# VH-VL binders against Ferredoxin-fold anticodon-binding domain-containing protein 1 (FDXACB1): the designs that were tried, part 16

Target 1, 94 residues: Ferredoxin-fold anticodon-binding domain-containing protein 1 (FDXACB1), of Homo sapiens (Human) (q9brp7r531to624)
Amino acid sequence: LYPPCYVHDVSFWIDQKKGFDELEFHTVARAVSQDTIISIQFLSRFQHPKTQQVSLCYRLTYQTCDKALTQQQVASMQSQFRKEIQQHLYVIPR
Short names: E, the ipSAE of ESMFold2; O, the ipSAE of OpenDDE; V2, 0.75 times the mean of E and O plus 0.25 times the DockQ between their complexes.

## First folded at step 8 (VH-VL; framework fv_sotevtamab)

Design q5 (from n7 with light chain S99G; at its last look DockQ between E and O 0.61; V2 from the best seeds 0.66)
Fold by ESMFold2, look of step 8:
Structure q5 (fold): chain C 94 residues (1-94), chain A 123 residues (1-123), chain B 112 residues (1-112)
Amino acid sequence: as target 1 above (94 residues)
Amino acid sequence: QVQLVQSGAEVKKPGATVKISCKVSGYTFTDYYMHWVQQAPGKGLEWMGRVDPEDGETKYDPKFQGRVTITADTSTDTAYMELSSLRSEDTAVYYCARDYYGDISYWRYFDYWGQGTLVTVSS
Amino acid sequence: DIVMTQSPDSLAVSLGERATINCKSSQSVLYSVDNENYLAWYQQKPGQPPKLLIYYASTRESGVPDRFSGSGSGTDFTLTISSLQAEDVAVYYCQQYYGTPTFGQGTKLEQL
């Protein structure tokens, strides 16, 4: 039996001078999801043509072998993760 | 031409506080982080922390957290590092260093360094 | 924090010979967003501040002689001096800036 996976993307604006700490991003993801995020994949970089602001998009894959995850549980983790990165990184969720 | 000029050598007793300055010229002070690096005798380089001169935001290495204060004065284009409760193992050369980042990329390396400030902690 | 480990701790090389310094990180320093390794090499002579030689693992800083080259990716990096000159006697440090910046312990390069 292959445990179900839940996939959610997160996009956010960055501050180029302050930088985006990808290592801290992974640390926050691990903490908020209690290690149920098993994959974090960079998808794309977008630069707004008028403002020159840069946004990044990452794909998060949630899965666990020791219990069934529900979509509600994953949605809650995703929501909390979006709040935590705004508080700990120099990003504005999109 | 970018220059980082540090204040002169200091001799301190244990328990005292030292404050080292790093005056910049040749670039816009608020555009880049300013870092501080310790080099004890016979040891390598050790990162202490940094400040964003634009808004005063700081980050410190846990080893120095609670004893180090890094500040920036935009009226004089000068960064400061203050180290309190000095111990003999704080005897070291202290460097300020600018990290560079590109407008399009995330270039991150220390491209300019101050000349260093020797702090000697001795009774 | 990412631990940077250099080898050897010291090295003696004859003039005109090749010197090789290795640097290993405890995890990858390849940044997904720009596909660059956030690995720099610095040279430090006695009584002087460190001087940047190489950034992005392999890009030579302006004014650095061609005999200096960097290579590697991910966790394993090498600084090579193709033909040692007397003025290359120094301590060499690798540094990562993928996470909070950290330095290797240094490699002392001496003339044999």
Scores: ipSAE 0.524, ipTM 0.843, lowest interface PAE 1.8, mean pLDDT 90
Fold by OpenDDE, look of step 8:
Structure q5 (fold): chain C 94 residues (1-94), chain A 123 residues (1-123), chain B 112 residues (1-112)
Amino acid sequence: as target 1 above (94 residues)
Amino acid sequence: QVQLVQSGAEVKKPGATVKISCKVSGYTFTDYYMHWVQQAPGKGLEWMGRVDPEDGETKYDPKFQGRVTITADTSTDTAYMELSSLRSEDTAVYYCARDYYGDISYWRYFDYWGQGTLVTVSS
Amino acid sequence: DIVMTQSPDSLAVSLGERATINCKSSQSVLYSVDNENYLAWYQQKPGQPPKLLIYYASTRESGVPDRFSGSGSGTDFTLTISSLQAEDVAVYYCQQYYGTPTFGQGTKLEQL
């Protein structure tokens, strides 16, 4: 019997001038999730055909075996994560 | 041809402040981040921080945070590194190094370097 | 910060022989967006600034002789000089730029 896992995708526009700090992205994710994120996977890069802006999409998988983890908790962490990456990284969540 | 020319050697006392310059030519100053790297005598290389000459935005290594100030003057195509509260351990060669900031990556490598500026801190 | 560790600290190689320098990162420096290893190699001679040799782990900078090559992925990287020349005597540094830039401690390459 495995503990439940929750998967959430996050997409955001990057600042092409500044670039995207993926390592910091991971660091913030681990911090916000209190290390309940077991996987961060890059999914895709999208470039807007009109504006030429670039967005990235990542898949975050949450799971823990040492404490209860609910959908609501994960949703809260995901919401906080979106806020944190906007503050710490030059990105705009989609 | 790309050139990064730094100011001359400095001799300072502990507690003093040093400000060294890096004047560029051969490329558009605002198209590249300017980084500063410290190298103590006989030691390795340590990244100190960088500035975006276009908007003055800076990033610093925590080791130097609070003592280092990196600036850029676009009117003279010159980057500056000011280090305050100097210690004997700050005795080192300081290099400016450019880095093109691309569309995706945040951090980069350094393709052109200044000749270095020796700063000696002694009583 | 990502810690870079080179090996060996010093190396003596005869002219015409292969020189191999290793570099390990404390964590992967593979950038997921472009699937590139954010690892560079520099050569530094006395009284001179570092000179870029390799970036993205294996791409030679313009003007760098083809006897220099970089390889590796993830956390383990290698700089190879296929046939040592006298002008190759220098200190070599690896540097990751996946995170805040950090350098290896350097490897002093001497002529045997």
Scores: ipSAE 0.835, ipTM 0.942, lowest interface PAE 0.6, mean pLDDT 95
ESMFold2 (binder alone), look of step 8: mean pLDDT 93; pTM 0.949

Design q6 (from q1 with light chain S99G; at its last look DockQ between E and O 0.91; V2 from the best seeds 0.00; counts 0 for: pae O 2.2 > 2)
Fold by ESMFold2, look of step 8:
Structure q6 (fold): chain C 94 residues (1-94), chain A 123 residues (1-123), chain B 112 residues (1-112)
Amino acid sequence: as target 1 above (94 residues)
Amino acid sequence: QVQLVQSGAEVKKPGATVKISCKVSGYTFTDYYMHWVQQAPGKGLEWMGRVDPEDGETKYDPKFQGRVTITADTSTDTAYMELSSLRSEDTAVYYCARDYYGDISYWRYFDYWGQGTLVTVSS
Amino acid sequence: DIVMTQSPDSLAVSLGERATINCKSSQSVLYSPDNENYLAWYQQKPGQPPKLLIYYASTRESGVPDRFSGSGSGTDFTLTISSLQAEDVAVYYCQQYYGTPTFGQGTKLEQL
């Protein structure tokens, strides 16, 4: 049997003046998940035609080798991650 | 015409404090970050930190954290860098530099630089 | 921090010859949201502040002569001066701005 992988996307509006620090985004992701996030993939950029606000979307893949990882644990990590990026990266999660 | 004009050279003793000014003209001061860069004699460039002049938010390199204070005065369009507890290793030229801002992302490269300020710390 | 390593530390080039300076980052500086390499090149002459030459690894800043060109992607970058002029004698720095800004150690370009 192989360890399950859990995939969750995160989308958020950025502050274009403050900027979006992609390196810090990766650092926060790994820290809050205790390195269970094994892949972070950029999916898309969207600029709202009326407000000009920019949104980014990333795909996070969670996995551990010991099979202790559950959907509930991943959901908790994802929720904490969304909170942390809002506090540290000038973003508004969606 | 964008211009960054720094205050003049300083000679200090160890343990003293220096405060360098960077007065800007030719652009809206609050629209861009202002950065400070150290260049020790015969050495390369080293980033110290930056300020957002609009709200005063700062970020510093850990090497300088606790000794450096970077501020902005929007009434005079002037940024400041204050370095305390000076040591001989702080002898260097200090530059202010403007962060270029684009529509889609932050741009932390520097399109305009001040002329530099030599600080000499002698025993 | 992303470490930037330049090579060579110095070089001498005859007027009219090609000069090549290399810069390597300890990790990728490709910024996913715009798919650009966040790498800049600066020129610094004695007694002067640095001057921006190139951003996005290959885009010349306004007013920079077309003999200056940048290339590379990810972690490996090159600044090329196609035909050296006397005024090009300077120290050249690469700088990444993908994360907290860091500079290469510099490359001194001299006239042979």
Scores: ipSAE 0.688, ipTM 0.881, lowest interface PAE 1.0, mean pLDDT 90
Fold by OpenDDE, look of step 8:
Structure q6 (fold): chain C 94 residues (1-94), chain A 123 residues (1-123), chain B 112 residues (1-112)
Amino acid sequence: as target 1 above (94 residues)
Amino acid sequence: QVQLVQSGAEVKKPGATVKISCKVSGYTFTDYYMHWVQQAPGKGLEWMGRVDPEDGETKYDPKFQGRVTITADTSTDTAYMELSSLRSEDTAVYYCARDYYGDISYWRYFDYWGQGTLVTVSS
Amino acid sequence: DIVMTQSPDSLAVSLGERATINCKSSQSVLYSPDNENYLAWYQQKPGQPPKLLIYYASTRESGVPDRFSGSGSGTDFTLTISSLQAEDVAVYYCQQYYGTPTFGQGTKLEQL
């Protein structure tokens, strides 16, 4: 019997000059999720053909066996995560 | 041709503050981050921090946070590194280094370097 | 911070012989968005600043002789000089830029 698993994707535009600190992205994700994220997977990169802006998409998987984890809790963490990456990583969530 | 020219050697006493400059030419100053790297005598390289000359935004290594201030003057195409509360351990050669980046990649390697500035801290 | 560890700390190689320097990162420096290893190599001679040799683990900077090559992926990287020349005597550093830049401790390459 496995504990429930919750999957959420996050997409955001990056600042091409500032770049994207993937290490910090992972760090922030684990901090916000209180280490309930068991997987962070890069899914895709998209470059707008007209504006040349670049967006990234990641899949975050939440799961824990040592404490209760609900869909609502994960949704809250995901929302906070979007806020944190905007402030710390110079990205714009989509 | 890209050139980074640093100010001359400094001799300071403990507790003092040093400010060294890095004047650039051969490229648009505001298009690239400017980094500072410390190298103690006979030792390796340590990243100190960087500045975005375009907006002045900075990032510092925690080791130097609170003592280092990196700035950029776009009117003179010059980056500065100020280190306060100097101690003997700050005796080192300090380099400015340009950060090369691409349009869709985040790169933090350094393609051009200043000649280095020796700062000696002694009583 | 990602810790970079080079090996050996120093080595002596005869002219014309192969020199191999290893670099290990405490965690992977493979950048997912572009599937590149954010690893660079520098050469530093006495009284000079470091000189960029390799970036993206295996791409030579312009003007760098082809006897210099970089290889590896993830956490293990290697700088190879296929045939050592006298002017190659220097200290070599690896540097990751996946996170906040950090350098290896350096490898002193001398002529045997």
Scores: ipSAE 0.236, ipTM 0.805, lowest interface PAE 2.2, mean pLDDT 92
ESMFold2 (binder alone), look of step 8: mean pLDDT 91; pTM 0.935

Design q7 (from m57 with heavy chain D99G Y106H; at its last look DockQ between E and O 0.66; V2 from the best seeds 0.72)
Fold by ESMFold2, look of step 8:
Structure q7 (fold): chain C 94 residues (1-94), chain A 123 residues (1-123), chain B 112 residues (1-112)
Amino acid sequence: as target 1 above (94 residues)
Amino acid sequence: QVQLVQSGAEVKKPGATVKISCKVSGYTFTDYYMHWVQQAPGKGLEWMGRVDPEDGETKYDPKFQGRVTITADTSTDTAYMELSSLRSEDTAVYYCARGYYGDISHWRYFDYWGQGTLVTVSS
Amino acid sequence: DIVMTQSPDSLAVSLGERATINCKSSQSVLYSPDNKNYLAWYQQKPGQPPKLLIYWASTRESGVPDRFSGSGSGTDFTLTISSLQAEDVAVYYCQQYYSTPTFGQGTKLEQL
C-alpha cells in the first residue's frame, strides 16, 4: 500500500543561555537525510528536577517513494544527524 | 535602570572603517546578547548581527558578513560594531539593542535600544 | 529568511478612532517547545529609537497603554490601537524572532 517508514526519536540537552534554534534543527535534518525525513514532530520538553537542565525530544519519520530505504541507511543518517546537531546547535544528544 | 549609550555621530569617506561603541549600565552585561540594527534614512530596520558578551561568539546577517565585526569588552561593559569598506549605501543610523533573555529560544526580541549613531558616508 | 510584510504602508486615523495594522510572515513563527508566536511590535517616533510594545504576538510590554493590543497566530498578525491619541503618531514595525530576526517594512500612522 505505502512504502515502509522508519521512526526514530532524538532527545538532547540544550544550552539554556544560548538557546535552541528550531528552524536550524529542521534545516540540518533535511540536509543530512537528503529530504527523506518526511516528518519532524516535537514531543516533549523536560526539566531535570535536580540540575534544572532542559531536554527536548523530537520524532523523525524517514520515508521515500522513489527508492527503498533500509534500516542500515536510516541508522547511518540518524547517527550523522546526532553528530551534526551537537556541532551546530548548542546541544548534547542523549 | 537599564541604559545603552552609543558613541557620537561620524562622517566617513568611502572605503573607510567606522567603529561604534555601546556602553551598558543597569544590568549584567554578560547575561544578554547584544544586537546591532541598521536604519538607512527614510527606511526600515535591518538586523546586522549579534554577540554573546560572555564568550565573544557572533552571528551575522549574510548581507553584512565579511564587512562587519561585532565585539564585546567585559572589562568596560561595552559592545562595539565595526563596519569596513564603507560606501554611500551604508549611510544610516545604527542602533545597539539588548536581546531579551527569558526562555529556551535562541533568537530574541529587543527590549532596550541605544539612542542611535548616525554614520554619514560621503566623498 | 522569513519575510515580514506589513499592510498598509501608511494609515491616517482620526483621534479617538481605531487603527489596525497587519503583519504577515512568509512562514509560521510558532515555536514548538513553548507553543508561542515569536512576533514583536515596535513603535518609532521621529528622532527616537524603536520602542518595544508587544512580544509573543499579544503580550504588552510593561508601561505600554492598554489601548495597544496584538493578536494573530502562525503567519497573520494584527496590531490594534483602540482609540488613537495624538502621541500615537509614529511608524510601527513588526518583527519575527523565530529565526534570524527580520522586520516588516513599517507602517506610518498619521492623524487625519
Scores: ipSAE 0.708, ipTM 0.903, lowest interface PAE 1.0, mean pLDDT 92
Fold by OpenDDE, look of step 8:
Structure q7 (fold): chain C 94 residues (1-94), chain A 123 residues (1-123), chain B 112 residues (1-112)
Amino acid sequence: as target 1 above (94 residues)
Amino acid sequence: QVQLVQSGAEVKKPGATVKISCKVSGYTFTDYYMHWVQQAPGKGLEWMGRVDPEDGETKYDPKFQGRVTITADTSTDTAYMELSSLRSEDTAVYYCARGYYGDISHWRYFDYWGQGTLVTVSS
Amino acid sequence: DIVMTQSPDSLAVSLGERATINCKSSQSVLYSPDNKNYLAWYQQKPGQPPKLLIYWASTRESGVPDRFSGSGSGTDFTLTISSLQAEDVAVYYCQQYYSTPTFGQGTKLEQL
């Protein structure tokens, strides 16, 4: 038996002037999730045809074996993560 | 041809401040980051920080944060590195180095380097 | 910071022989958005600044001889000199730029 896992995607516009720090992205994800994220997977890169802005999409998988993890808890962490990456990485969620 | 020409060697006492320059030519100054790298005698390379000449935005390595100031003068195509509160450990050759930056990533590899500036800190 | 560790610290190779320098990063330097390894190699001779040899782990800088090649991905990288020339005697550094730039400690390549 395996504990349940929860999957959430996050998409955001990059500030092309500041660039995107993927390492910091991972660091923030781990911190906000209190290490309940077991996988961060890059999914896609999109460039807006008119504005030429670039957005990235990542898939975050949450799972823990040592305690119960609820959908609500993960949703909360995901919400917090979106806030943190806006503040720290200057990205704009889509 | 791309050239990065640095100012001459400096001799300073502990506690003093040094400011070295890096004048560029052969390319558009504002199209690239300017980085500074420290190399103590007989030792390896350490990244200190960089400046975006276009808007003056800087990033520093925490090791030097608070003591280093990197600036750029677009009117003279010259970058500067100022290091304060000098200590003996700051004795080193300091290099300016040009770095690319892309559309979504910053290319922090260095394709052109200055000749280096020796800074000697001694009592 | 990402720690870069080179091996060996020093290497002596006969002229015409292959020289191999390894570089390991404490974590992956593969940048997902463009699927490139943010890894460079430099050559430094006494009294000179470093000279860029390889970037993106395997792309040779213009003017760099074909005998120089870079390989690897993720955390393990290799600089290879297929046939050592006398002018190749130098210290070689790997450098990641996935995050705050950090360099390997350097590998001194000497002629045997």
Scores: ipSAE 0.760, ipTM 0.924, lowest interface PAE 0.7, mean pLDDT 94
ESMFold2 (binder alone), look of step 8: mean pLDDT 92; pTM 0.945

## First folded at step 10 (VH-VL; framework fv_sotevtamab)

Design r1 (from q3 with heavy chain Y106H; at its last look DockQ between E and O 0.93; V2 from the best seeds 0.75)
Fold by ESMFold2, look of step 10:
Structure r1 (fold): chain C 94 residues (1-94), chain A 123 residues (1-123), chain B 112 residues (1-112)
Amino acid sequence: as target 1 above (94 residues)
Amino acid sequence: QVQLVQSGAEVKKPGATVKISCKVSGYTFTDYYMHWVQQAPGKGLEWMGRVDPEDGETKYDPKFQGRVTITADTSTDTAYMELSSLRSEDTAVYYCARDYYGDISHWRYFDYWGQGTLVTVSS
Amino acid sequence: DIVMTQSPDSLAVSLGERATINCKSSQSVLYSPDNKNYLAWYQQKPGQPPKLLIYYASTRESGVPDRFSGSGSGTDFTLTISSLQAEDVAVYYCQQYYSTPTFGQGTKLEQL
């Protein structure tokens, strides 16, 4: 009787001068998912050896206890989230 | 040597506008955010907003949103803070402050400060 | 917004004695990508701008005497002056820079 849980990773290049606002990242995630994202975990930082560009990777866990999420709904939320962080944060999704 | 030099003290009447300058030297102006901080007499520090001198992007504290305008002039390496509709509560020292260069975070601590500009609002 | 609360509001300490100032944030200021606490301490003497003492909660800025130290993690932070000197009479502020900057209300340190 436990609702399904969906895990999606997101990675993106940052603008190193502008910088990355982790709290705003969390805020955008909760807004686009209507709080169905229950966990946001930092996974890794990568610096490209040639260009020196930095990318970050986070793991998002989607779940709700009172309304069943479908894979399609979660995929839609993830797609919108990628658009929103590009628009509101200084990032380019990978 | 990094220096932030602010314009001199000002006396204004309620309802007026003040514009304070902050001229920088000793570093590349467009590489760092420039912040403005208010300190009323005998009070603590309140962040007002900041500008990216490279592209003019700004962010303001909601307390000051709608009354404050922060700009940068890269031809003179000078930042400006303009505060409109002045009232007696705006009597304060105003500081420009530079953030730290070279980390990946959006928000940073302030490593260099201007000397402060006293604005007195009285009738 | 992250609320920063300092204690005490004022403190009197004898020369050569230890001064301790506390700062609490309303939420964690740990920045995941570098695993550092985004907490700074400033000293402000009368008629002067604030001066950076400590960043990342415990890293001393260049030129700051070693009697100043910072500690703590998460939401609870401490500035310690191990042996007070007369020149340390000032107001001290903590500041978080995990998000939109906010400052503690300040702690006035006086000579007892």
Scores: ipSAE 0.753, ipTM 0.896, lowest interface PAE 0.8, mean pLDDT 92
Fold by OpenDDE, look of step 10:
Structure r1 (fold): chain C 94 residues (1-94), chain A 123 residues (1-123), chain B 112 residues (1-112)
Amino acid sequence: as target 1 above (94 residues)
Amino acid sequence: QVQLVQSGAEVKKPGATVKISCKVSGYTFTDYYMHWVQQAPGKGLEWMGRVDPEDGETKYDPKFQGRVTITADTSTDTAYMELSSLRSEDTAVYYCARDYYGDISHWRYFDYWGQGTLVTVSS
Amino acid sequence: DIVMTQSPDSLAVSLGERATINCKSSQSVLYSPDNKNYLAWYQQKPGQPPKLLIYYASTRESGVPDRFSGSGSGTDFTLTISSLQAEDVAVYYCQQYYSTPTFGQGTKLEQL
């Protein structure tokens, strides 16, 4: 039997001059999730044809076998993650 | 052409503060980050920190955090690196280096370098 | 911080011969948004600042001779000088810029 896994996507706009720190993104994700994230997958890069703004999308997979993990807990962690990346990275969550 | 010209060599006592400059020309100062790199005699290169000349935002290596201050004067197209509480191990050549602008990463490589400034710390 | 380790520390090569310098990163420097390796190579001669040779692991900087080439991906990278010239005697550094910039310890290339 495998424990349940929860998948959430996160999209955000980046500052093209400041750039995006992918390693810090991963670090923040794992910290906020208390290491319940087992996978962080880059999904897509989008550039708005008119505004030229760049957006990135990542897929986060949550799973743990040593403790109970509920959908509500993951949703809470995801919400906190969106706040943290906005504070620590030069991004704007979508 | 792009040029980064640094101030001259410095000799300091332990505990003192040194401030070196890096004047740029040949490009728009505010479009690129300015980085500072330390190289002890006969040793490798160590990144110290960087400044965004446009808004003054800085990032530092934890090794130098608290002792280093990097600033930029857009009126003179000059970046500065101030290192306080100098110690003998701070004896090194310090380089300013412009990063490349063109990708979407926060961190970048350095396409142009200053000629370096030797700082000697001795009692 | 990502640790960069070069090998060898020193290398002696005869003129006209191939020189190979390796660089390993403690973790991958492949940047997902553009699928590029954020790895650069520099050449430094005595009394001079480093000179950029290669960026994105394999792209030569303008003005760099064709005999210089970079290869590799993920955590393992190589700088190759196909035919060593006298002016190539220098210390070479790799540098990752996937995260906070860090450099290899350097490789001293001498003429044999």
Scores: ipSAE 0.628, ipTM 0.902, lowest interface PAE 0.8, mean pLDDT 94
ESMFold2 (binder alone), look of step 10: mean pLDDT 91; pTM 0.933

